# Designs tried in a protein design chat: VH-VL binders against a6qns3r647to845. Part 1

No score or structure here was measured in a lab: all are predicted.

Target 1, 199 residues: a6qns3r647to845
Amino acid sequence: VKISVVTKRERSKVPYIVRQCVEEVEKRGIEEVGIYRISGVATDIQALKAVFDANNKDILLMLSDMDINAIAGTLKLYFRELPEPLLTDRLYPAFMEGIALSDPAAKENCMMHLLRSLPDPNLITFLFLLEHLKRVAEKEPVNKMSLHNLATVFGPTLLRPSEVESKAHLTSAADIWSHDVMAQVQVLLYYLQHPPISF
Below, numbering starts at 1 at the first letter of every chain, in headers, positions and changes, except where a header shows other numbers; Kabat numbers aren't used for antibody chains.
F, E and O stand for the ipSAE by ESMFold2-Fast, ESMFold2 and OpenDDE, each averaged over both directions (binder to target, target to binder). V2 = 0.75 x the mean of E and O + 0.25 x the DockQ between their complexes.
[cut] marks letters that were taken out.

## First folded at step 1 (VH-VL; framework fv_ramucirumab)

Design rb3
Fold by ESMFold2-Fast, scan of step 1:
Structure rb3 (fold): chain C 199 residues (1-199), chain A 124 residues (1-124), chain B 107 residues (1-107)
Amino acid sequence: as target 1 above (199 residues)
Amino acid sequence: EVQLVQSGGGLVKPGGSLRLSCAASGFTFSSYEMNWVRQAPGKGLEWVSYISSSGSTIYYADSVKGRFTISRDNAKNSLYLQMNSLRAEDTAVYYCARGLYDILTGYYDAFDIWGQGTMVTVSS
Amino acid sequence: DIQMTQSPSSVSASIGDRVTITCRASQDISNYLNWYQQKPGKAPKLLIYDASNLETGVPSRFSGSGSGTYFTLTISSLQAEDFAVYFCQQYDNLPLTFGGGTKVDIK
């Protein structure tokens, strides 16, 4: 289901699944070594996602008892499985062109304009995620997750080409070195390092 | 070098107990999920148990639930399997194995690093 | 439990042959399947994860394909070190389950 449909249905600015997973990670996972990098059990992630999809009252109980890496994995899977990436198919070529600009002022103007071109649910959810990831990175001495590490994990999840051969389908460590995947990482890293304050 | 070194196998009578150990080196043990997988002589692989990186989430195969206990000591880079009420059908080589993660996707229950295996024989 | 059925149970092949091993799941597991190689007296080695992704250090002659309930592992040009037992494993649901194995023997 599209994110705009979900947020309208829930009468909220950010999807419930995103808010609950983020809150749980911040509550008991912010000092977990390798949070978002270390895998949760795939069946736990699918089970939790199914419970959210079913609007089951067991959600809060499952969140409290579940491995924090499975909750983190559920958040990643949610963004990965959106019918359209959070930063949209329409704007993908523009993000790739913008991040490649050598002039810092032109890059800033382009990157900020692209955020303002996002639909409101996408923009608000993205800003919510950026703030969360910055809080995770503030605990880097304990959790060992830098802004670059978080950008590497989430970049290809939040933006990817619409082609079947997209780099988002590649999952080995060697795939991180592809120029397209690195550009996706650079886009997210840019916003993490230059946080858009107030829209 | 990334490796898992196992110890603590042997011959036990039915109803007996045994504790297996798995020592990790060459990687940040506290960041990885760990598993136990067993293989009966001349047979295939059977998943036994899972433990999360923090140790808070644990799962068991139905065949061992209530009899086996998985645990870890992240300060000692060690994984354990306490086996109680052993049965003849528990006879197998037991492997500890590290769960693969990909930094882009974050989850796979694929085992990229394995211990050398420890033989457990339950026989009268 | 999800049942994983491998065929054939064994195959005899010569160096240079193309070998194909099949794995069938009792229900749809999407692409949540891994492949392992095991040599006598040794622990298994991960070859392919997520149905088609080649593990680092594994030769390119190994490839995986399939989704849903039907999967294949292909060795395009069999080498002497490839004589081993091969296992598939699903990770769509607990318990994690393995196929019965396929023994690749020298002809």
Scores: ipSAE 0.000, ipTM 0.449, lowest interface PAE 16.7, mean pLDDT 84

Design rb4
Fold by ESMFold2-Fast, scan of step 1:
Structure rb4 (fold): chain C 199 residues (1-199), chain A 122 residues (1-122), chain B 107 residues (1-107)
Amino acid sequence: as target 1 above (199 residues)
Amino acid sequence: EVQLVQSGGGLVKPGGSLRLSCAASGFTFSSYEMNWVRQAPGKGLEWVSYISSSGSTIYYADSVKGRFTISRDNAKNSLYLQMNSLRAEDTAVYYCARETYYYDSSGAFDIWGQGTMVTVSS
Amino acid sequence: DIQMTQSPSSVSASIGDRVTITCRASQDISNYLNWYQQKPGKAPKLLIYDASNLETGVPSRFSGSGSGTYFTLTISSLQAEDFAVYFCQQYDNLPLTFGGGTKVDIK
């Protein structure tokens, strides 16, 4: 379901599943080596997501007992499965263009303008996620997750092109993936390094 | 093609120094954690050192701490291991290795250099 | 340090055999274990990550299982190219540690 429908239905600025998974990770997983990189058990992730989707009142009991990597995986899966990526299909080309700018002032102006162009539910949820990821990275000496690592994990989850039409000129699938992923990672890393606090 | 190409090995006397290099190509080097792993002739694998993607976090095995220095130059897509005060027990093939990058991956070494031999002998 | 113990150290097997290799951690490492294959003169190759996930391009005859302190790598039907040394590796805590290796030899 679209994120604006979820936030209205829940009467919240950020989806319940995002808030609960973040809270649990910060409580039990902030010192977990490889948090967000380490895979949770797929059946646990699917079961947890199903319970959130069903609005089951017992979700909090399930969260306290579940493996923290499954909770982290549930958050990643939620963003991956959104009908439209969090940073939107509409703005994807602009994010790719903005991050490629060589002039630092022009890049900052463009990147900050793009955030202001997001729908409110998308922007507020993204800002919530940025603050969470920054707190995780503050524990890098223990959990081994730098801002770059977190950008690598979440970048492709939050930014995806709607369509890729041309394949004739490309040398390999791995090269194509690497090029797109690099830019997606750089966009998220930019915001992690340049927090948009004044919005 | 994603690859790591190593250089800088050789024969050195106990107490000597060597610098190993690892050149990355085919991927965004600055986005990946890097490690050094060594293997003594006919023996198993021993983790040596870790460096975060930004270079801000560095860890060493106790056996090399204070003698070896890991570093990276993201602009040059290169990883280095400066080895000082070398001992006979440091004799090994040294591998540079990349940690996985997918959101479902987990501190695994998915790409390895070809290895470079370091021999410490009097 | 977390000690990783592999069993057996060596096994002689024939093509088509089912081979099982075990890895025991000195403390609970959850599922934070990887398996590697190494052929003579070559760098190790990642086979399995997070105890049970098959790396891309690795044949389906390889599988991993276990959690906590006991882990198993299974080759369901040994092929000629599988004669190699296999290593487990934990990444639950620093220093990262490897098992001593299991050599799979031809009978």
Scores: ipSAE 0.000, ipTM 0.431, lowest interface PAE 16.9, mean pLDDT 84

